# Designs tried in a protein design chat: VH-VL binders against q9m8y4. Part 1

All scores and structures are predictions.

Target 1, 142 residues: q9m8y4
Amino acid sequence: MATKSTGGTEKTKSIEVKKKLINVLIVDDDPLNRRLHEMIIKTIGGISQTAKNGEEAVILHRDGEASFDLILMDKEMPERDGVSTTKKLREMKVTSMIVGVTSVADQEEERKAFMEAGLNHCLEKPLTKAKIFPLISHLFDA
Structure headers, positions and changes below count from the first letter of each chain, unless a header shows other numbers; Kabat numbers aren't used for antibody chains.
F, E and O are the ipSAE of ESMFold2-Fast, ESMFold2 and OpenDDE, as the mean of both directions, binder to target and target to binder. V2 is 0.75 times the mean of E and O plus 0.25 times the DockQ between their complexes.
[cut] marks letters that were taken out.

## First folded at step 9 (VH-VL)

Design t3
Fold by ESMFold2, look of step 9:
Structure t3 (fold): chain C 142 residues (1-142), chain A 123 residues (1-123), chain B 107 residues (1-107)
Amino acid sequence: as target 1 above (142 residues)
Amino acid sequence: QVQLVESGGGVVQPGRSLRLDCKASGFTFSSYGMHWVRQAPGKGLEWVAVISRDGTNKYYADSVKGRFTISRDNSKNTLFLQMNSLRAEDTAVYYCARDRYYGSGSYLYFDYWGQGTLVTVSS
Amino acid sequence: EIVLTQSPATLSLSPGERATLSCRASQSVDSYLAWYQQKPGQAPRLLIYDASNRATGIPARFSGSGSGTDFTLTISSLEPEDFAVYYCQQYDELPFTFGQGTKVEIK
C-alpha cells in the first residue's frame, strides 16, 4: 500500500538475469557424468565448461585467462585425480569455490584427504540442485 | 554380439516388491552407462533411470523416485532395478538399454536394448 | 519436463511412398533428439541420433532433420519392413522424454 516497488523490482530482476551467470568447470572422467552435471548446472543459471581429467583442469588454469566461480571436482580420474588436482590448483592460487562430487563408497579418510586438499565442500553423487544450490547461492548475489 | 537379457518380471500385487536383472554380454559392460526404460501395454515409452559406468551416479524419473533403485555389479555384467511399493501404473514391459559408447557424439540415447520383461501389478 | 508431440498419430501409406513424421518439442532441445523404430512385440531400435545422424546399419532411406523445437524423420521410399511405430526422444534435460509415437501402417 504505502510503499510501491514496481519499478525497482523490475529493474533489479532484469539486471540480475542479464548480467549474473556463474562460470562452472566440471571435472569428471565420465562423459555421461559431465553431461548430466551440465544439465543440473544449467537449471541454476550456470555456464559450464568441462575437463575430462585433472590434468586438463590444470592446463586450463595455467595456459590462460580461464577463471571459474565454481569447480565441480570428481575424485577418481586418470592422469591426475581430484585430490592431486585440487592441491595443484590451490598451489597455483586458484581461489574458485571447489566442490568435490564423490561416490558414497568413499571412506571417511579419503573424504578428509580430499577436503584437506583444498575443497570448500564435498557432496555425494548424484549432483542435484537441492544439494548444490545452498552451498553456492552467494555466488549469485553479485 | 551385444546382448542384453532382462529377467525377473511377473505378476505381483500392489505394494509388493520385485527385482529385475539385466545380463549383458558382447561388450565391456563396465565402460557403459545403463538405463531402464518402460512401456505400459499399448502405450509409449517412458525413461525410468540411469546409472553411470562405475555405478556411483544415478538419476530417476519422478514417477519412481524413492521407490525404485538402479544398481549394477560390473564383476557379473549385471544391471539391476529394485522396485518397491509397486503400483498399478508401474505395469509395463521393462527394457534395459545401453547408453552410447564412449567416444564422439552426445550421450543419453540408447543404442542397444534388451528384449524386455513384463511386470504386471494387479490384485 | 519437455513434452514431445508427434504428428500425425497414424500414417496410412503404401510401399514405395514417402513418409514424413514430425516431432515438436515444448522448448528447444538443440539437436539432442533421437528417433526409434518399434515393431510389434519387439524392443525399440535406434534409427537417428543427434537429430540427423543415422545409427550403424540403418538404411539410407531413413533421414532426420531439424533442430530446436521442430524435427522430422523421413523415409524416402517405404519398404514392407518399415511399417512400425516411430518414437522421438529428447536428451537435452532430465527427465528424458519420448513422443507418443507415430504409427506407419499399410493402406
Scores: ipSAE 0.738, ipTM 0.881, lowest interface PAE 1.0, mean pLDDT 89
Fold by OpenDDE, look of step 10:
Structure t3 (fold): chain C 142 residues (1-142), chain A 123 residues (1-123), chain B 107 residues (1-107)
Amino acid sequence: as target 1 above (142 residues)
Amino acid sequence: QVQLVESGGGVVQPGRSLRLDCKASGFTFSSYGMHWVRQAPGKGLEWVAVISRDGTNKYYADSVKGRFTISRDNSKNTLFLQMNSLRAEDTAVYYCARDRYYGSGSYLYFDYWGQGTLVTVSS
Amino acid sequence: EIVLTQSPATLSLSPGERATLSCRASQSVDSYLAWYQQKPGQAPRLLIYDASNRATGIPARFSGSGSGTDFTLTISSLEPEDFAVYYCQQYDELPFTFGQGTKVEIK
């Protein structure tokens, strides 16, 4: 009576580590900049939503529907600029990483004021994968 | 009618510099991103650079990065391409092209092109 | 970079015939694909954007289709003025890239 040892093939459930997609808000009044930044975010494995000014960014957070891991914030925008928007978002207890995106032409004092508004980081245009990835790498490990 | 007119092309030696101009008319130049695209003789199209409407954001192809500078003067409706350290492989017709702008969106394709200007880099 | 491969390299047809041009991307570009026509000694002209939308002033005989990695430009009935080189271009990722072109020539 040969006992057929039923070798249970342990289906190694490959835990597909669902790479947590980073949610990114891009705030810029220039449609081209929004699109370019969207492309960069896509290359880093993020999902992006866009706002054309600071007021739209605030509205997105007020309605309680939007949670972002990263916010790319332009400095100069109509209706509500980046500094004011950043302050407002912090007042609203938004805990997202906010990265200011500034031009090379921006003065140090302006950048400082932007940082003091509540930025986590400030990057100079052009935004690149190489510039962003070091800042957000820890968001992938959470 | 939308019009783009390139100028500044010519024959230059390797290592030299050249500046291209693109004069825009028939639209609000300051509302649009602009591109340079080049085409080597008998070859296909190669994207070179893009500049935002306010000139604060610029991207380049790796082939020209560090050597070429895209800029614009919105008061003059003019796009520029400063080309430094020119190489034989930079020989091409250079086109300025308008990025499509529609409402709140922009598309990184080229809806209008200039006639192009020929740059020849030869010893 | 995203590589766009066009096929065939050359398409020899007669006026009135249907032309079908292919553009394949090395990775998905969603619908961020444009088609251009270039005649000898002329600048490129936009034909199709977002894979399937005709640009302003483009005749109805031109149509674009596809998504992801596979795209097609169709000319339903070739006119004499349609013999040219056609390029696809993606704008999903930097750098923006073009296909190598398909030449539509008269048979």
Scores: ipSAE 0.826, ipTM 0.902, lowest interface PAE 0.7, mean pLDDT 93

## First folded at step 14 (VH-VL)

Design y2
Fold by ESMFold2, fold request of step 15:
Formats: C-alpha cells, structure tokens, sequence
Structure y2 (fold): chain C 142 residues (1-142), chain A 123 residues (1-123), chain B 107 residues (1-107)
C-alpha cells in the first residue's frame, strides 16, 4: 500500500474553550457607517443587525423578541436622534449595554446629556476594536 | 454626468507635505462616502482611506495612518487628502473614488473614479 | 489584511477567444468581491460587484462567479477593446484590498 503525497492529513487537536457570540444592534443613518462598524464588530466575535434610524431601533424592540447584548448608538440621526432613542429604549426597560458612537462626544454638555439618556459609555468615531473591546469584554464571559 | 477631478499632485522632496483635492459634480456629493485609492507606477491598486458622507467617520490603510488625513467640504463638493511626512513609497497616482452605498444595499466598491493625479516623492 | 492573489499574471489571447481570470482570497470574503478593468493611462472601471453582478453599462461578455475564497472573471469572446489589466477587490474586511492584476494582451 503506497502513500500518496497528496493524501489527507489530520491536524493535532487541542482542548478549546468555546466563546459566546454577542448580538449587536448598529444604529446609524449612514449605510457606510453601518457596514464599517459591522466589520469591526465581526473581528471581536459579534453578530450584527442594523437599524437606519432611532425609530427603526425602537420598532425592533417593540414588535418582536429582538434582544441585543450591545447597541451602538449614533447621536446625529434624522427621524429620531440617538439621545431620544436611548431614552425611549430605557423607558421600554431595554437592559442592553448601549454605547454611543459619535463625532461630538468631546463637547462636554452634549456628551453629558447623551450619557444621561441612558448610555453605558460614549466613544468618538472611528469605532475600533481597541476602543470598544475593553468596554464589552465582560459580555463574552460564560 | 458624474465627474470626479483630482488635482494637487506634483514632485516633492521626502518629508514634505501635499494636499490633494477632488472636485465632484453630477451627483449629490453629500450623500456618498468617498475613498482615496493609489497606484504606484507599474504596480497595482492600494486603498488609502475612506470618509463617510458627513465626514464624521474615517478609516485609513496602515501604510498612511498618522501621516494622511482625509476630509471633505460638502458645500464645495470637494474631497481632500492631506499628505504629511511624505516618503518615496508614497509615489503613486492618487484616485478619488465614489462609494456605492447610496440608499440600501451596503456594497463597499467604487462605481466612479477620477482620472488621478500623480504624486512623485524624490529628491 | 486579506491578500488577493490573481492568476495568471498575463494572458496573451486572440480576439474572439475566451479569457478566464482567477482571484483567490487568503480568507473567505463571502461574495464581497468586485472586478475592475484598467486600460493604460486610464482610471479603473467597475465591471462586476458582489462576485457576479455586472455593473451598469458593462457588456454581457463579462461575467463573474465564485464565493468564499475562489473567484473567476470570464470574458466570453475577447474584443480588441478588452486589452487591459484586470483587478479584483475585496470589501468584506478592512483594509479593502486589491489583487495584483492580470494583464490581458491581444495576441
């Protein structure tokens, strides 16, 4: 029986600790931003769903059993902005971690109002793994 | 008629700066994300940077992070690339490219390109 | 970053022949793969997006196929105007990357 050079081989297996995937809602009125943030979230083991404005985000929580571990909330959106959306979601008893992702976070009064709406954290764009992972790493704990 | 016209290229010494402009016409500029893509002479294409339609979100290739800044002025229908601390490896034709994300259907590919402007970094 | 490897580097074919260009990704890019044509001294032109959809105004002789890591651009019957370099591009992950190109020469 001859061994072929193209024959299959099996790799050594090790014991692996399985990690929880997290469900993320990305709320931003710019489809480019939604896709870019989806790419970042994918690198840290997140599964993304998107909402194109605050009203769509509210409807998702009202009309179904949708539940998210993390919500990335843009501030400046037509229809319903991030502040109003965050307040509404908290009124609806949504317990997800909500992180604001906006270009105006360093304006203290506006950042304070956004945080007071019910954010857990507020980050300045661009979203990166380095900025977000430390804030959400506990969501992966089993 | 969609048009993208780059300008500002030229010959500069290493360590110097240049600003590239891309003038847009024939579409609603403020509704589109924009990219810079470059091509070294005789080489392939390299994505450089992206900016969202409002200018609030920007990402860069590692090769240019910290040295290049993408920006836009929607009132002038103009995209910019500020290139600082230029190096020989930045020598390329620089293209302005329009992202096709208008409306729904999130595809990050480039449906219209400018003619390019040549940047040569040499002493 | 995701590396796209195109093959062959050069195709030398006669008008009327079928051209088959390959693009292989170092990781799955799902269907987020575009093809561009670039003629000497010109900007690239979008041919195919989402692996298989022809862009507006692109002749039917151009077609794309594949998903995951293996993608193909086919030109069913070469015209003289098809002499160019062809690039694939992935947009599944940052940074967006291009293949190194396949040059199609009319023999």
Amino acid sequence: as target 1 above (142 residues)
Amino acid sequence: QVQLVESGGGVVQPGRSLRLDCKASGFTFSSYGMHWVRQAPGKGLEWVAVISRKGDNKYYADSVKGRFTISRDNSKNTLFLQMNSLRAEDTAVYYCARDRYYGEGKYLYFDYWGQGTLVTVSS
Amino acid sequence: EIVLTQSPATLSLSPGERATLSCRASQSVSRYLAWYQQKPGQAPRLLIYDASNRATGIPARFSGSGSGTDFTLTISSLEPEDFAVYYCQQYDNLPFTFGQGTKVEIK
Scores: ipSAE 0.738, ipTM 0.874, lowest interface PAE 1.2, mean pLDDT 88
Fold by OpenDDE, fold request of step 15:
Structure y2 (fold): chain C 142 residues (1-142), chain A 123 residues (1-123), chain B 107 residues (1-107)
Amino acid sequence: as target 1 above (142 residues)
Amino acid sequence: QVQLVESGGGVVQPGRSLRLDCKASGFTFSSYGMHWVRQAPGKGLEWVAVISRKGDNKYYADSVKGRFTISRDNSKNTLFLQMNSLRAEDTAVYYCARDRYYGEGKYLYFDYWGQGTLVTVSS
Amino acid sequence: EIVLTQSPATLSLSPGERATLSCRASQSVSRYLAWYQQKPGQAPRLLIYDASNRATGIPARFSGSGSGTDFTLTISSLEPEDFAVYYCQQYDNLPFTFGQGTKVEIK
């Protein structure tokens, strides 16, 4: 009586770790910058929305329509600048990672003020995958 | 009428530097991103660099990174390309091109081009 | 980078004939594709943007179609001035890239 050892091929369910898509808000008054940043976010595996200024960013959050894991916040914008916007978002209890985006590295005082407004990080233009990814890699695991 | 006029091309030896200028007219220069695109003799088109309308954001093709610098003076309606450490493979007609952002759309393309300026890198 | 492959390399046709040019992307570029015409000794001219929109001043005989990875430029009836090199260009991602071009020449 030969016991046929049915070797159960354990189909290793490759847990396709569905990389969580992160939601990103890009806030910049320059359409080109918005588009370029969208491209970068896309390469990171994020989904992005854009706002033309800080006021639009605030409105998006006020209306409850928007939840973002990451906000790329330009410093200089009409109507509402990045500093004011960041403060307002924090007052609204927005818990998103806010990364300030600056244009000039030598403006340390401005960068400091921007950070003090409630930024998690500050990056200098041009933004790249290499600059952004280390900051947000943990958001994909959440 | 939108006009873009490139200048500064010429013959240079490898390792040398050259600056190209692009003078813009017929539109609000400061409202548009600008690009450089090049074309080697008898070859296709290659994007080189982009600069934002304020000049605060710049991206480059890998082939020119670290060697070329795109800049602009909005007060003079002029786009620049500083080319350092020139190589034979940099030989091309260099075009400045206007970036077009279409309305509320997310689209970015080149709607106007200059006539180009020839850069020849040879020993 | 996204590679754009145009076909055919050369298209030999007579005036009045229909020209069909293909551009294939190595990855989806959605509708972020433009077509340009270049004549000898001239700068490129924008023909089509967003895959299917004619640029200002472009004759109706030019049309673009496609999305994702496959795009087509059609010239319904070739005019003598249409014999040129045509390039597709994607602007979905950096770096912006062009196809290698299709030469439309007179038969």
Scores: ipSAE 0.897, ipTM 0.936, lowest interface PAE 0.5, mean pLDDT 93
Fold by OpenDDE, look of step 14:
Structure y2 (fold): chain C 142 residues (1-142), chain A 123 residues (1-123), chain B 107 residues (1-107)
Amino acid sequence: as target 1 above (142 residues)
Amino acid sequence: QVQLVESGGGVVQPGRSLRLDCKASGFTFSSYGMHWVRQAPGKGLEWVAVISRKGDNKYYADSVKGRFTISRDNSKNTLFLQMNSLRAEDTAVYYCARDRYYGEGKYLYFDYWGQGTLVTVSS
Amino acid sequence: EIVLTQSPATLSLSPGERATLSCRASQSVSRYLAWYQQKPGQAPRLLIYDASNRATGIPARFSGSGSGTDFTLTISSLEPEDFAVYYCQQYDNLPFTFGQGTKVEIK
């Protein structure tokens, strides 16, 4: 009576950790800054959309179609600045991580006001992979 | 007509500093990002640095990072390159170049160039 | 960094002939590629942007094609003033990089 050892090939379900592409909104009135930030986001494996001012950012969220994991928010923009935009987005119950992008020339009081508007973080220009990567890692670990 | 005029080039010893100026005219200088590109004698082109229209954002090539500083004075329509700790390999013609402005387009090609200024670093 | 490799290094042709210059990227740069012409003792001049768009004032005999990693600059019929060095440049990623250049010279 030959006991057929049915070797169950455990299909190691390689959990392809679908590297969830981070969806990023870049809000900056300078087209060059928008493009540079797009490049940086690309290097971290993210996809990005852009808005040229705070009003466009608000509109994107109002229409209910846009969901972003990360918003890079410039401080000084025409029509609607970064502080006002951040406040408005929070009023709209946007839960995205909002990272203020400020100039080295910005005063500490201005940065504080920007943070108080509802930023999760504030980074100084230039943005780099090294600056953004830790923030994104926290988003995925949460 | 768009015009870019570099100045400040010359002969310097290694370890010394030099500042280059680029005076812009014929366009709204404050509306454009600006670049420095250099060319060693008989060699190709090398991008050096970029600065945003407001001067609040700057990026550098690794070859010059920590030694060179790009800046601008929009009130004077002038782009600057402060070069510190100069090396022999920094010997080149330095061009200022305008970043293409295309409304909603993606930029970072150079639509106008200055005539260049020669920097020679030699002992 | 993205490496751009141009070929051939030198192209020897006669006036009226067709010139074909290649630029290959080490990785995809989408359509974010420009072409420049440089004559001896002069600054570079923009010819093509976004792989295939002619810059203002550039003659119709200049054309660009390609996407991703492979790009081509074509001069349909060489004029005497077209003998120069040509560079490709990518602006998809920092740092911005140039090819090593192709010299178009008179045969």
Scores: ipSAE 0.894, ipTM 0.934, lowest interface PAE 0.5, mean pLDDT 93
Fold by ESMFold2, fold request of step 15:
Structure y2 (fold): chain C 142 residues (1-142), chain A 123 residues (1-123), chain B 107 residues (1-107)
Amino acid sequence: as target 1 above (142 residues)
Amino acid sequence: QVQLVESGGGVVQPGRSLRLDCKASGFTFSSYGMHWVRQAPGKGLEWVAVISRKGDNKYYADSVKGRFTISRDNSKNTLFLQMNSLRAEDTAVYYCARDRYYGEGKYLYFDYWGQGTLVTVSS
Amino acid sequence: EIVLTQSPATLSLSPGERATLSCRASQSVSRYLAWYQQKPGQAPRLLIYDASNRATGIPARFSGSGSGTDFTLTISSLEPEDFAVYYCQQYDNLPFTFGQGTKVEIK
């Protein structure tokens, strides 16, 4: 194997595919969901923090100027729901990629409203590597 | 005081369906994730599925994905397993199991188990 | 998936003896490992969680140790009710998996 080469199949072998770890905030009011999603995020090279509701997620950004590459946002939460949280984060100029992770039972209109709040994408539970990685692979580009 | 009681097991032919129920008592059912775990006769334990507290998040073992559906009715304190397209290899005692809710432990281990219900799939 | 291999398959001992049961994971599971006891005709019972913490009501003669890939359940002095099958279970990654079991039987 050539460490630096061009031409033919060696060009393909010279492509750098190294990726950094990404910082992920997981916002979900169910501690089981937070743990399950943390497991999935670990498999794709993410370092996760959790928030048990939308208000906690807002506080993390307001007080400490927290910066995340990715936010996984549940929709239905008791203190502040995902729609309100996403709107608030965007009003605060948070530019993180926000992916909604919602119940399969959500109606199309509910999903549309969630997207309009400022999501980049919206996925149905369960979260899996297959569902999320294609949407966020660009976050690992050097 | 925590009790989990499975029911609905029996003998069925391949390709048929069964629904298992697990009635919970002695704890706040809606505060816990729940699992199904099975044990084929003379064999070890196999995790089957998990469901979140509200029932909105579900994961399955590959061996049952697309055929089994875990669900719950928190108003009835009942966990369900709908088993479709049953195969001989689904023959097992099926246990419902409670995910741990509190303490310092990590979730996804099973602190209480039901007595199990036998499902036999044979021609 | 993460394979858990338990050894020995059978451990034949007398009451009062020390039992040492091994569980090896095919990749690190950190300390996300539990141990269960199952007596004939009964459901499994949680003994140890997070590698080393005894579950509520479990006697002090049961102890767990290890992290990463190698874990041990120790029963310091076997009592008659301890003759059973013991399973380890990992919960570090999906799917959650169990070892094949170690039968502890009376010699």
Scores: ipSAE 0.733, ipTM 0.868, lowest interface PAE 1.2, mean pLDDT 88
Fold by OpenDDE, fold request of step 15:
Structure y2 (fold): chain C 142 residues (1-142), chain A 123 residues (1-123), chain B 107 residues (1-107)
Amino acid sequence: as target 1 above (142 residues)
Amino acid sequence: QVQLVESGGGVVQPGRSLRLDCKASGFTFSSYGMHWVRQAPGKGLEWVAVISRKGDNKYYADSVKGRFTISRDNSKNTLFLQMNSLRAEDTAVYYCARDRYYGEGKYLYFDYWGQGTLVTVSS
Amino acid sequence: EIVLTQSPATLSLSPGERATLSCRASQSVSRYLAWYQQKPGQAPRLLIYDASNRATGIPARFSGSGSGTDFTLTISSLEPEDFAVYYCQQYDNLPFTFGQGTKVEIK
């Protein structure tokens, strides 16, 4: 009596990793920078909203409807700068990844202060896909 | 009236450097992004570079990356293009162009252009 | 890089005739498309932005249409001063790119 071992072909369910759309907030007082950063985020597979300053960014979070995976935070803005905004967002228990966006002209002490405000990362302009993607790649797996 | 006036063009040998200037008038220069666009003789238009209003953000076409530097002095209402390691293919009329402000906050098309300055790279 | 292809390369028409120029993008640029006119020895002039909006001072005979990948510039009735080269330009993504141009010439 030859026991036919039925080799069950385990169908490797190819887990189609559904690419999660990342929600990104771009905070910059320069409309050109906002648009340029929007283009970059689009190429990464993110959806962007924009704020013109830190106060607008805070308001977006206060109303409770906005949830962002990533916030690109400019350092120098009118009304509320990036440092103050970052601190305020953290006080509000915002858990988003906040990436500070700085200039080559910014001093190391200024960058340090920005990081201490509650940034996850700090990037120097110009932003590129190559700079941003390594920082946020894990957000697509969540 | 908005005016953009390019200068600094000329004939240079390959490998040499040249700096172009664009003097702006008739508008608040520091409120606008600026671009360089070039046109080879008898050819179409090619975008070269963009600079933010503060001068802290810059992007370049791949054809000029690492060789060209866009900069600005807002106190002098002047845009610059430093061109290093010039090549024959860089021969073109170089235009300074203002980034268009639209009420909806859309940028990156060019509403005002200078008359251009000719750069010829030849041995 | 987004490639813009304009057609035809040359359009020969008479004054008073309708001109239709096409610009096709290699991928969608949404409505982030501009049209420029360039006359010999002159800088380009903005005609249309956001695919269909006329720039300030542009005559009503110029109109733009389209979205995504296919765009059209129409000159309803050609005036003598309209004989020039026309370029489309996308600003959906870096690098910003132009079409190769369409020459509108007198027949």
Scores: ipSAE 0.896, ipTM 0.935, lowest interface PAE 0.5, mean pLDDT 93

Design y2
Fold by ESMFold2, fold request of step 15:
Structure y2 (fold): chain C 142 residues (1-142), chain A 123 residues (1-123), chain B 107 residues (1-107)
Amino acid sequence: as target 1 above (142 residues)
Amino acid sequence: QVQLVESGGGVVQPGRSLRLDCKASGFTFSSYGMHWVRQAPGKGLEWVAVISRKGDNKYYADSVKGRFTISRDNSKNTLFLQMNSLRAEDTAVYYCARDRYYGEGKYLYFDYWGQGTLVTVSS
Amino acid sequence: EIVLTQSPATLSLSPGERATLSCRASQSVSRYLAWYQQKPGQAPRLLIYDASNRATGIPARFSGSGSGTDFTLTISSLEPEDFAVYYCQQYDNLPFTFGQGTKVEIK
């Protein structure tokens, strides 16, 4: 297993028998959603950190040199929405997998704009293991 | 003071539907996640469903999934539970409960409860 | 599904005695455990959250401890108004589950 906590490069661990854990950032303005999504991520072997809006997510990547394998990005948030946040993170050369987690009410144009901002995937709430695991299963390949 | 008042309970036959309402007052309803929790007569507590502040995220217990729908109208400070295809095992007092808004803990425990409304499913 | 097993089923104690209530989880729930009190004919009342934090307005005689799989609610000096059923609840994983309850009877 490679240790991931920095941008850019996966490191290989010499002991291979342990299951790989992934570091996940959960970005959602609803504290209940953040906790519910943390629970789901835990079931698939993720360790999560949260951001309560897009601006906090951006600050985490500037200030702390944070590096995540996966970012779950809500679309509608105060301060900075998910589209703007995703664009900014990609401008900052963040290479994490970013999966949008949106309301079922989103129209095709809105989902397309979100994808173009730099998402790898976009899925509808509620977040479930069944919805997310097929999209990210390759992060556990080792 | 925080108040949660459930209504809509009653006696119904199996296979029928009921809608429960929970009227909230004394707090900013739209700022809180909300839950339904039920208690069969003489038995313990069972979590039923949760809904996020904006209503965009919902989760259910497996025992009710596909039959019950949680919803909310923030303009009316009201939480709903639509219960379809009712079964005898759904007989319970149904409580609405408020998820914690802030403080030292994590969310998903219930800091205020209504007094409950009884749903009896029998022939 | 995480099963919470409470023991004992019933405590019969006198005012002034210490009550010790146990909650055991079938797998670790970390510190995501709450305790509720339910008096006859009333809705449950939150006592403890995150294993050990007292909810607002809860008397100091109530305390919680534990983490992982083993949790304890302690009532340091039982008062007559503490006659009730006590439930633990985990919120570490879906579905959220409750223990079956411990009834505290005041002699």
Scores: ipSAE 0.691, ipTM 0.843, lowest interface PAE 1.4, mean pLDDT 88

